# Designs tried in a protein design chat: VH-VL binders against Vacuolar protein-sorting-associated protein 25 (vps25). Part 29

Target 1, 194 residues: Vacuolar protein-sorting-associated protein 25 (vps25), of Dictyostelium discoideum (Social amoeba) (q55gd9)
Amino acid sequence: MSNQVFQFPPYYHKEPFFTIQPILNTRKKQFQMWQDLILQYCRYYKIYELDINESIKSNSVLFNNEKINRKLSREALKSIIDDIIENGFAEWVDKEKEKEKEKDKDNNNNNRVLIMWRKPDEWASLIYKWVADCGLLNTVLTVWEIQNGDDSKKQEFHQLNTTILMKSLKVLEKQSKCQTFSQDENVGVKFFSI
Key: E = the ipSAE of ESMFold2; O = the ipSAE of OpenDDE; V2 = 0.75 times the mean of E and O plus 0.25 times the DockQ between their complexes.

## First folded at step 17 (VH-VL; framework fv_pimurutamab)

Design j2 (from e5 with heavy chain Y100F; at its last look DockQ between E and O 0.81; V2 from the best seeds 0.82)
Fold by ESMFold2, look of step 17:
Structure j2 (fold): chain C 194 residues (1-194), chain A 120 residues (1-120), chain B 107 residues (1-107)
Amino acid sequence: as target 1 above (194 residues)
Amino acid sequence: EVQLVESGGGLVQPGGSLRLSCAASGFTVSSNYVHWVRQAPGKGLEWLGVIYRSGSTDYGNEFTSRFTISRDNAKNSLYLQMNSLRAEDTAVYYCAREGFPYNWEAFDIWGQGTMVTVSS
Amino acid sequence: EIVLTQSPATLSLSPGERATLSCRASQSVRSYIHWYQQKPGQAPRLLIKDASNRATGIPARFSGSGSGTDFTLTISSLEPEDFAVYYCQQYNQYPYTFGGGTKVEIK
């Protein structure tokens, strides 16, 4: 009945959470706690991307607890994000990742990260179920209609990030449950029974 | 030796008030996170609230209006002020310290507790 | 608030037997569960942290497992000093909550 703001977990209110811990097992738990917090926060506010530089510059409340005068350093945030990527819940969106250079050693230019608080295969299942439930199998939809159309207004994937949506359609395409194609400036999708 | 010692418990009538003390030795209260937890006779444990290193506090939902946690750094002690006491507040009251850096959010040191009885 | 339900309320067992204690959360608490032992007339003692890690000085017969909503404390072979009440505690969110306890008593 009331509109609740995101409720931060107990460890967010404590200074040690904001400093990379030297004891290995303590740090492993710290990184798990940061992963869980970041995914929950982004899910709550439907955030699909984080900009590391912008988050630090703007003193985002996710990474800056003003009440206790503690914030993650850029280096600490980068380390936490790298761990989340390694665990499969995020990936870099930076343009430099599109250039496949075999032995690039400097990844510190990476800045924007896609946050997958629900994975593409889970989104794929929600989209396919909706298409089937609405009797839209064997018809052509645009990606825009799935994402922004009036018929999807009540669905959780309404206004889904375009990158994640395309990844989700690729999952279905590999399963032979849909086929995507270009149609002028739009992407069309036909969903199949099976 | 690291210890917490509660005191100030006793008998009180409904509607009355009590102030409990928790004296710390072997560590500094203001450098730690110390909590109050109670246990009604024959019942389980109930978290009351915490005082942070800064002196700020948080409470369990049912306790924010009647209970106040405070700290005296010079005495290395914290206090639980309880007002408008009810029969259901009858319990043993513990103070407990978090065990960082080896324990996230766990209570590694407990006092022996002090008994509060609210006659009904 | 997160409710922790411990079962059974009472386990009646003999020394040398295996004890299995359950803690179920009303919503996921991930691995953010601690276990405590409380002997009569004493304050609780930390046993297991983060679902599965023994606290300092806790003998190997104590182990914990689980994640999400279902957690188990196991005592592989009961010693006389293990007959006590056991509580789980979650720290996934405020307020911290404890389970109602499982009393392990001598048969």
Scores: ipSAE 0.780, ipTM 0.908, lowest interface PAE 0.8, mean pLDDT 89
Fold by OpenDDE, look of step 17:
Structure j2 (fold): chain C 194 residues (1-194), chain A 120 residues (1-120), chain B 107 residues (1-107)
Amino acid sequence: as target 1 above (194 residues)
Amino acid sequence: EVQLVESGGGLVQPGGSLRLSCAASGFTVSSNYVHWVRQAPGKGLEWLGVIYRSGSTDYGNEFTSRFTISRDNAKNSLYLQMNSLRAEDTAVYYCAREGFPYNWEAFDIWGQGTMVTVSS
Amino acid sequence: EIVLTQSPATLSLSPGERATLSCRASQSVRSYIHWYQQKPGQAPRLLIKDASNRATGIPARFSGSGSGTDFTLTISSLEPEDFAVYYCQQYNQYPYTFGGGTKVEIK
């Protein structure tokens, strides 16, 4: 893991960036800047999921700048995340699959978000190109091989979040470029030559 | 009226030092982000550094060892201390304010500049 | 650092003509680029913010476009007062960097 420290943009070091601006146009720009920062940060560290509560509680460096003694409130962060979702770069993680843990009933507590610095269609294109470049068209690959295989190590989608990967594969399916099928405990994917 | 006024420029020998001043009016320096930018004769603009509201500073990589930006809040002024001056440091030196919050990271107010000539 | 390359270095035009100035970044700067106008003997003046937004008091004949690495400043119809040097500047990352400038001169 290259010991390279993420370089925050200049505006991260400025106090007003951490205060939700009241003027609409200024706020729009601010939210765009936050989106860009969040996506860039997540891309750099390959973070595919954020927990809003945990981020605030842990004083994540992304949302807490100690040097200037500024941090986002939970409400502010939520608003920013909502905007990112609206722009198609994030989704709330459905709690339904995690139903086994505690019924904390407060329905409004969508706390976990899937972060997508690339949209599924973009990932799909990258994956398909890779498959083609590797001469693996008309062969069967597993989702695991795509995520964790040696051949994909140099690819940006290496270790891609499973949910995002599956969404991407669905895009390809719609394009008749692949077909997914269940194979034991794994998902197989056959990519087609067009 | 919002204004920046640079001063302190002049002729200096190579290896010498010079301190430039930037006086602000119409706004408080300590509440803003103010930058130094220079322009060699007939050349383009070069960013030198910034002083933040906190008083902390960032510099262009090549300037960190020789240039120091500071501020006097009481005088509502900014300074650029330049040491070990070289011929290539000959330029007009500008201070510029970021136009926050309306102009993110944009320099909306400039001084008139002060000329620094480094020559034997 | 991000290198901004402006082209052409010099643009010779007559009043009333359209001017198109290019600024290319060595890497993506998103929309985090500003344009400045500098007249002889004067300090730079903020012209365009964030690639496409005119600064306060800037005439409508000035427009900016682009994203990522390629940006354009357009003057739809040159006025005599528009003959100046134009600089692009990025704030995507430190250090801030300027393009080399385009001089718009009277033919």
Scores: ipSAE 0.863, ipTM 0.949, lowest interface PAE 0.5, mean pLDDT 94
ESMFold2 (binder alone), look of step 17: mean pLDDT 91; pTM 0.917

Design j3 (from e5 with light chain Y94F; at its last look DockQ between E and O 0.89; V2 from the best seeds 0.82)
Fold by OpenDDE, look of step 17:
Structure j3 (fold): chain C 194 residues (1-194), chain A 120 residues (1-120), chain B 107 residues (1-107)
Amino acid sequence: as target 1 above (194 residues)
Amino acid sequence: EVQLVESGGGLVQPGGSLRLSCAASGFTVSSNYVHWVRQAPGKGLEWLGVIYRSGSTDYGNEFTSRFTISRDNAKNSLYLQMNSLRAEDTAVYYCAREGYPYNWEAFDIWGQGTMVTVSS
Amino acid sequence: EIVLTQSPATLSLSPGERATLSCRASQSVRSYIHWYQQKPGQAPRLLIKDASNRATGIPARFSGSGSGTDFTLTISSLEPEDFAVYYCQQYNQFPYTFGGGTKVEIK
């Protein structure tokens, strides 16, 4: 984890940014700015999952600016997250439980979102390029090796969330660039030369 | 009418100090974000700093030690205190209002500027 | 800081011609860039917001495009009053920075 302190953008320090704007065009821009900020923040700290309730409860610096005494409400944050999801940069964790979520307000799982500052296809491209650059095409790698291996330490996808990684690998599979298979307690991946 | 008017510019010796004023009309300074921007003769624009609604300030890195932005709410005015002035500080100094949130982070209202000349 | 490089430094054109101005950022600024027009002896005027949105009162002949690191201001047909210096400005991160400006002058 980079011991460096995240530098917030200028608009983070301005009170209206924390109030959902009533004017549609202004709000659209606001939501884009929030998306950008959230993705940037998550990328910086390699945060792949956010809990909306916990973020509010813990007064996360991302959504609570004490200096200007402004914070997002849960409803506001949810609306922003919904927008991010719509734009394809997030998804609810445990989708199957989303249908039941209307009933169980207390299920903490309903508040967790997977954050993807890169889309699976972008990750897929990075991973494949790395494999190719390393001369590892037509070899078998484990998902663990991709995530945690020494060879991938300098890559942005190092320690990538497993769900995101698997989604990315599926993209490659669809492109006939790799094949995944079960190998003991892990997943093996054979990458193909095209 | 919304307007900003700078004043206080003039000739100052190197090492001297000068305080510029920016008077606002048509809007409340304390409810807005107002910036200082300067322009050396024949040169481009340079951001100096901003004062927030809270009264807190941020500066360009090179200005934090010598320049101070402040505000008088009663006078609906902004100030730029400049110390240890150098020849390179010679410029027209503008105050500019940020049109936030309608014009996110854009400077939509500018004063006409006040000229500061630092010369021996 | 983010460096904005504008090109060309000077653009000499005649009225009625198309002007294309470039602003390049040293790193991605997304769409968080504004354009200003400055006429001689005057303060800057907001021209384009967020890369592509005309400010209030700005004629349709002005347009902006781009994202990330490369941005363009276009004047479709230059009017006599358009001969000025144009600046791009980013607000993606502190400090705010301006480009060096492009002077559009009459040929």
Scores: ipSAE 0.869, ipTM 0.952, lowest interface PAE 0.5, mean pLDDT 94
Fold by ESMFold2, look of step 17:
Structure j3 (fold): chain C 194 residues (1-194), chain A 120 residues (1-120), chain B 107 residues (1-107)
Amino acid sequence: as target 1 above (194 residues)
Amino acid sequence: EVQLVESGGGLVQPGGSLRLSCAASGFTVSSNYVHWVRQAPGKGLEWLGVIYRSGSTDYGNEFTSRFTISRDNAKNSLYLQMNSLRAEDTAVYYCAREGYPYNWEAFDIWGQGTMVTVSS
Amino acid sequence: EIVLTQSPATLSLSPGERATLSCRASQSVRSYIHWYQQKPGQAPRLLIKDASNRATGIPARFSGSGSGTDFTLTISSLEPEDFAVYYCQQYNQFPYTFGGGTKVEIK
């Protein structure tokens, strides 16, 4: 298990995959292939956020294939990420910070993107099932306990990104399966029987 | 215009070796991804391996130890070296080009094949 | 490796009939599947790309569908030249694999 590494698909080994293709239909498939690869890679390693600038600077193996001496340019990676966002599988982490950045061009540029390889409604279902199975209905939990508590250590949502977790709890709220509360610097949630 | 032509097939005894050739015309083999695929008589298709633009190769699991793909850029040709041949290696051998990037990972150009018969 | 299982192995039909060919993968290959046609004495010919897109020069009577593990090739009205063997191929992961083929023959 500790020796297992992500196995890249056949097209990762070929030079044209790393250059934005000029023909529209070819590029549409290329972008689908990059989306699938990025989502699979991030799911495999439980990565919820990518930093575009750091990925390029560090020559991340996801975007840099040393064997064929090819990597995505920053412009190409940005275009692929924009497409993933448009398809609903990613979003900027700090939209409020992005607004500040646009007003202050000399400040730090935040290029962090949230990767949603599993949808919030799917996470919601996993969390609710766990709460019910553990006899925690009608009790109050903190967001921290769901993410980091001892009782969640074996669950797929252990250490889930907080933004995705909150989106998932809002799905449950709409279903009348929970209610969130703000208590000082903490967020509590109570889960209900339906 | 674009063509692949296999040659070098024939009758060989078990345990023997044979080198197949694949001559390309109308395109540069070293700028493309070219594969070997075989088909035993009356049977389906079996992928053997690929040579990349860099000259590196990948193979089907059961072929890694006995088959080697190589390329001669000056002759615009690639080769399949087959060693320790067995009766089960009797097949038509094709070389095939990927249509990359326009036909992602599809074999869009095939040669007519060369027959290899392994029999005593 | 990913096993592609084609069914039926043989499909006996008359000209003008609809042919429906199945390809099932042992695990998800998303849409990363191609279809080939092979006529007697010939090399394979690319037919359908990426589950559903006809290759250049392929008649409209050929169509493909499916995603994940289950894929279908349909020939809406068989012509005499369509009696051939059909193979699916996946490129989701190494090694590339082909299905065992479906022979479409004249009844």
Scores: ipSAE 0.736, ipTM 0.885, lowest interface PAE 1.0, mean pLDDT 89
ESMFold2 (binder alone), look of step 17: mean pLDDT 90; pTM 0.908

Design j4 (from e1 with heavy chain Y99G; at its last look DockQ between E and O 0.61; V2 from the best seeds 0.74)
Fold by ESMFold2, look of step 17:
Structure j4 (fold): chain C 194 residues (1-194), chain A 119 residues (1-119), chain B 107 residues (1-107)
Amino acid sequence: as target 1 above (194 residues)
Amino acid sequence: EVQLVESGGGLVQPGGSLRLSCAASGFTVSSNYVHWVRQAPGKGLEWLGVIYRSGSTDYGNEFTSRFTISRDNAKNSLYLQMNSLRAEDTAVYYCAREGPYNWEAFDIWGQGTMVTVSS
Amino acid sequence: EIVLTQSPATLSLSPGERATLSCRASQSVRSYIHWYQQKPGQAPRLLIKDASNRATGIPARFSGSGSGTDFTLTISSLEPEDFAVYYCQQYNNFPYTFGGGTKVEIK
């Protein structure tokens, strides 16, 4: 267990898995299988973002099975990612139009994807439970302390991606379970009993 | 007509060897994934192994050392070589194909061939 | 290795009755499970794919449900040809494994 490596599922070793299937029902299952694999792989290695161009360029083992000489095309990978986004387990990171899309009207520049193998509301519940269990309700924590502090080292959300963490705190804020506030260049958060 | 036919079963002594054949018709073995599965009398199904399109193989944990799957593309057939046979290897042996539109499901089975390991 | 535990081992019923067969996995197999029917002296027959989808030619009285670790095969009204042994098979992890089977027999 100490030196384990991610174990790929049986269908990863078979050529049809890497070719978008023409029969609709077969393709729907194929896309579910790819979603499950991508989410499992990213959870195993704590990968919160994928760069599509870098994954293809580097021949990432997630999408390129060298032993059978098969890899997802960029088009196939984008189609699978779009499906994962539609199902609510991913979103484009480069979605900010002012910085990227305005300059390149003829090209699709969506490339980096936030991978949410655990959704923000689930992270929110884990964080709130930890705060309550540690007796930290009605005290102030910094966002950094939740993410990187010594007291959170054993928690699954330790070193959680900052975008996902902030989404999770927004879930709690809408439930009146916390309030975030700025203190100059820091973000603080106070968690409430309810 | 898509079909698999096993052959080569029979009575064999403990410690002996036996080679089973699986002849395919109506599809090309080298373009498909074909498995061996066995069933001891009155018992359940036990997966033995698979041959991939490349010709490489994978086996259930217990079978890696004694059983070998191979393929002859010219005869559109695959084989199960069984060595160091024991009484507990007594079973009906099936070959089974994964369906092309059914992820990891065995849609075509042969009728099986009986192997009896006894003195 | 994922262990599939089927229960009951034997289900004694009359024609027309509803049969409910259970398959429980030792860890999550998501929806990556298939069901097979085996009549005496015959090879297994693919019945249900991916927990819930009937294979080609399978009558509507057969249905499957479940996800994760708990799966159910239901035969809504047993017909004489349905008295057989039923096996679940997982493909979530290598190696592939089968359950021990549930024998559905005439009471």
Scores: ipSAE 0.716, ipTM 0.878, lowest interface PAE 1.2, mean pLDDT 89
Fold by OpenDDE, look of step 17:
Structure j4 (fold): chain C 194 residues (1-194), chain A 119 residues (1-119), chain B 107 residues (1-107)
Amino acid sequence: as target 1 above (194 residues)
Amino acid sequence: EVQLVESGGGLVQPGGSLRLSCAASGFTVSSNYVHWVRQAPGKGLEWLGVIYRSGSTDYGNEFTSRFTISRDNAKNSLYLQMNSLRAEDTAVYYCAREGPYNWEAFDIWGQGTMVTVSS
Amino acid sequence: EIVLTQSPATLSLSPGERATLSCRASQSVRSYIHWYQQKPGQAPRLLIKDASNRATGIPARFSGSGSGTDFTLTISSLEPEDFAVYYCQQYNNFPYTFGGGTKVEIK
């Protein structure tokens, strides 16, 4: 994780940004801006999962701006997250829990969402390119090696969330660019030359 | 009519100080985001800083130590305090309002006031 | 800071011709870029908001396009009053930054 401080965009310091706008076009822009901010923030700190309840309780700087004394409500954050999900940049970690939360908004259960600043197909392309560039085509790698190996340290997908990685590998499988298999309690991946 | 009017420009010696004013009409400064932008003679536009509805401010990195933006709500006016002025600070100084629907562009500009820093 | 590079620095054209102005960002600014027009002795005037939306009162001959790092302002048919300097400006990151400007002058 970068020890540097994330620089928030100018609109983060504007009070209306923290209140759901009533005008449709304005709200659309607002939600796009929130999506951009959330994805940028998560990318910067390599955060792949957010807990909505925890984010609110902990007064996360992402959703609580002390400088202008504004913060998102849980409901507002939920709405924004739903939009991000619709746009394909997030998904609920536990769908069953999601359904429960919709029934009981006051429930203190974890409401966790997977954040993907890149879509699985984009990750897939990066990973495959890396494998090819390293001359590792037609060899077997483990998921662990892709995530944690020394060779991948300079890659953006280094320490990529396992769920996202697996989704990405599935994309490659559909493209006949790799095959995943179980290997000694790990997942092996054989990448193919096309 | 919505309008911004800058004043306070003039000739100042290097190391001197100057306070510019920006008077707003047709809208409330404290309910909007108002910026200062300058333009050296024959050069482009340079953003200096902004004052938010809360009264908080942000500046360009090179201006944080020398420039201060403030506001007088009663006068519906904005100010730019400039200290330790340098020759390179010679420019027309504009105040500009960010559009009313938030996250908008600078839709209203003053006519600008000229500041000349020279010995 | 994000550097906006405008090209060309000067564009010499005749009335009725099409003008194409470029603004390139050093990093992605999404669509968070505006265009301004400035005539001699006047303050800048807002032309285009968020890369592609004409401001109120701006003629249809002005259009903006682009996303990410590459943006374009187009004047479909230059009118005599369009000869001016044009600036792009981003608000995706602090500090706000302007391009160096493109001067559209009469040939």
Scores: ipSAE 0.850, ipTM 0.940, lowest interface PAE 0.6, mean pLDDT 94
ESMFold2 (binder alone), look of step 17: mean pLDDT 91; pTM 0.921

Design j5 (at its last look DockQ between E and O 0.76; V2 from the best seeds 0.80)
Fold by OpenDDE, look of step 17:
Structure j5 (fold): chain C 194 residues (1-194), chain A 119 residues (1-119), chain B 107 residues (1-107)
Amino acid sequence: as target 1 above (194 residues)
Amino acid sequence: EVQLVESGGGLVQPGGSLRLSCAASGFTVSSNYVHWVRQAPGKGLEWLGVIYRSGSTDYGNEFTSRFTISRDNAKNSLYLQMNSLRAEDTAVYYCAREGYPNWEAFDIWGQGTMVTVSS
Amino acid sequence: EIVLTQSPATLSLSPGERATLSCRASQSVRSYIHWYQQKPGQAPRLLIKDASNRATGIPARFSGSGSGTDFTLTISSLEPEDFAVYYCQQYNNFPYTFGGGTKVEIK
């Protein structure tokens, strides 16, 4: 993990950014800015999953700016996350839990969301390109090798969340560029030349 | 009418100091974000720094040691203290308001004040 | 810092002609870019917000487009008062940075 500190954008230091704007167009821009910030932050630290409740409780620096004494409420954060989900850059980890939490706003249940700063199709393209560049087409790789192998260390998808990786591989399967199969306790992937 | 008016520019020797003022009317400085931007003769615009509603400040990397932005709420004014001035600091200095809800856009500018650093 | 490169440095055109100004960022700034107009002897004026939104009072002949690293300011038909220097500015990252400017001058 880079010992470097994430540099927040200028608007992070502005009080209005932490207040849900009442004007629709302004709010739309605000939510886009939050999306961009959240995705950038998660990308920087390779965070693939956020817990809304934990983020609020822990006073995450992403949602709590002590310098200007502003923080997002849980409701505000949830609204932003919902927008990010709608835009295809996040998914609820447990949909069933989501439905329960919508019914019980006060439930301290984990509200976890998968964050995808790249969409599965983008990841798929990166992975396939890497496989091709390495001359590994028509060979079998394990999901573990893709995530943790030495050969992938320089790739952005190194240590990619398993759920996201599997979604990405499914995209490739639909494109007839790979086939996944069970191999012992692991998932094997055969990539095809097109 | 919303307005910014810079003052305090003039001729200064290298190594000298100068304090510029920016007086606001039609809005409250302490409720807004106000920036300093300069423009060397015949050159482009360069951002120097900002003072936030809280009174905290941020600067361009090259200006943090020599320039200081401050505010007097009672006077509804902004200041730019410049120390250790160099010839390359010769420029017109503008204060500009970041206009909400225009995210990060400088919607109001002063007329600028000229600073000349020369021996 | 993010470097904004504007091209061309100078654009010589006649009234009534279309002007196309480019601003390229050294890295993605998304849509977080503004355009300013500066006439001789005057302070800059906000022209376009967030790549494509005209500021209040700006004529319809001005338009902005682009995202990521490539942005364009277009003046559909130049008026005499449009001959000025135009700057792009990003707020995606600290520090705020401006392009070098494009001077639109009369041919």
Scores: ipSAE 0.859, ipTM 0.946, lowest interface PAE 0.5, mean pLDDT 94
Fold by ESMFold2, look of step 17:
Structure j5 (fold): chain C 194 residues (1-194), chain A 119 residues (1-119), chain B 107 residues (1-107)
Amino acid sequence: as target 1 above (194 residues)
Amino acid sequence: EVQLVESGGGLVQPGGSLRLSCAASGFTVSSNYVHWVRQAPGKGLEWLGVIYRSGSTDYGNEFTSRFTISRDNAKNSLYLQMNSLRAEDTAVYYCAREGYPNWEAFDIWGQGTMVTVSS
Amino acid sequence: EIVLTQSPATLSLSPGERATLSCRASQSVRSYIHWYQQKPGQAPRLLIKDASNRATGIPARFSGSGSGTDFTLTISSLEPEDFAVYYCQQYNNFPYTFGGGTKVEIK
């Protein structure tokens, strides 16, 4: 019946999954199940950010199971996202000191969330391994070359979200495995063998 | 008392058909998720399929073409229609309720009914 | 389809001994594992839910642990009624699958 590529887990097909459960222990498991589903879905489609209002408005299949006539309310989704943030797998985008348009009155709540279905330290390890495997230690690369260059086309971090990439490079800097620097409007990175 | 009781098992020739029944008491089948699970003699458990509150069904990959789960809400019962039976279908057949608040756990099982497919 | 491999196939032990049963998944099932006990001639009974939580009425001598691909059921001191077959079940993906079972039998 469904032509979707992503395979939803068994509990997606059951009505109680879409209603915030009143019993605390049942709700804690429900929230873990939602976290796992959201992370899996976002990994499958390489989604790094979610817009809560747009997801609800568009009846995203992630949060709206039309076959059983159930969808998450905005309040339920926000509660689930808050839990994911507490567990270290997401964060609000608007806490990164980014300015919004002056006339945008529709986002007086936290709305866009960065989804870290692979954490920055795991991305850091993949990037460093690639640099070492390609013989690029002690050379300078640009952030653009890591994200978009021909040499990275086969890597999972090809077209990685820029915010997550910079977080991942920061992890490597703290480990003394690279150093970033500005060059005109670009960011350069030198990777070290130590 | 919450209970499931299977019936309708017996001896069937290869290629034959059989309809198993699962009668529920102490709860309403149309408000729950009820599964069929089988166990061949001396073997482990094998999930066959589920019927949802809506009446929609899902099956294990091998069973989608030969087995059909249905429900009669007036009799508070489920059925497993098995067609084109093979010797490999010889097993005890259980119905099992998935019990809220236990996510995805089969907390109530019937006693099982034996199906033997043999000449 | 996720394969669950239980080991050993048979544990021969005496009452009072500790039983350790293993369930390994072919891919991560996170914590989405239940354990069942089946005595001869009976239907399975839910024992441990979500890898580590005892079902209602299950004695404290039963405990479960693990995550990802490796799971353990432990019976701290075997009682005569604990000699049975134990199955793990995953619900991470359709279809639901069960392990092949570990038979705990009296020595």
Scores: ipSAE 0.756, ipTM 0.896, lowest interface PAE 1.0, mean pLDDT 89
ESMFold2 (binder alone), look of step 17: mean pLDDT 91; pTM 0.925

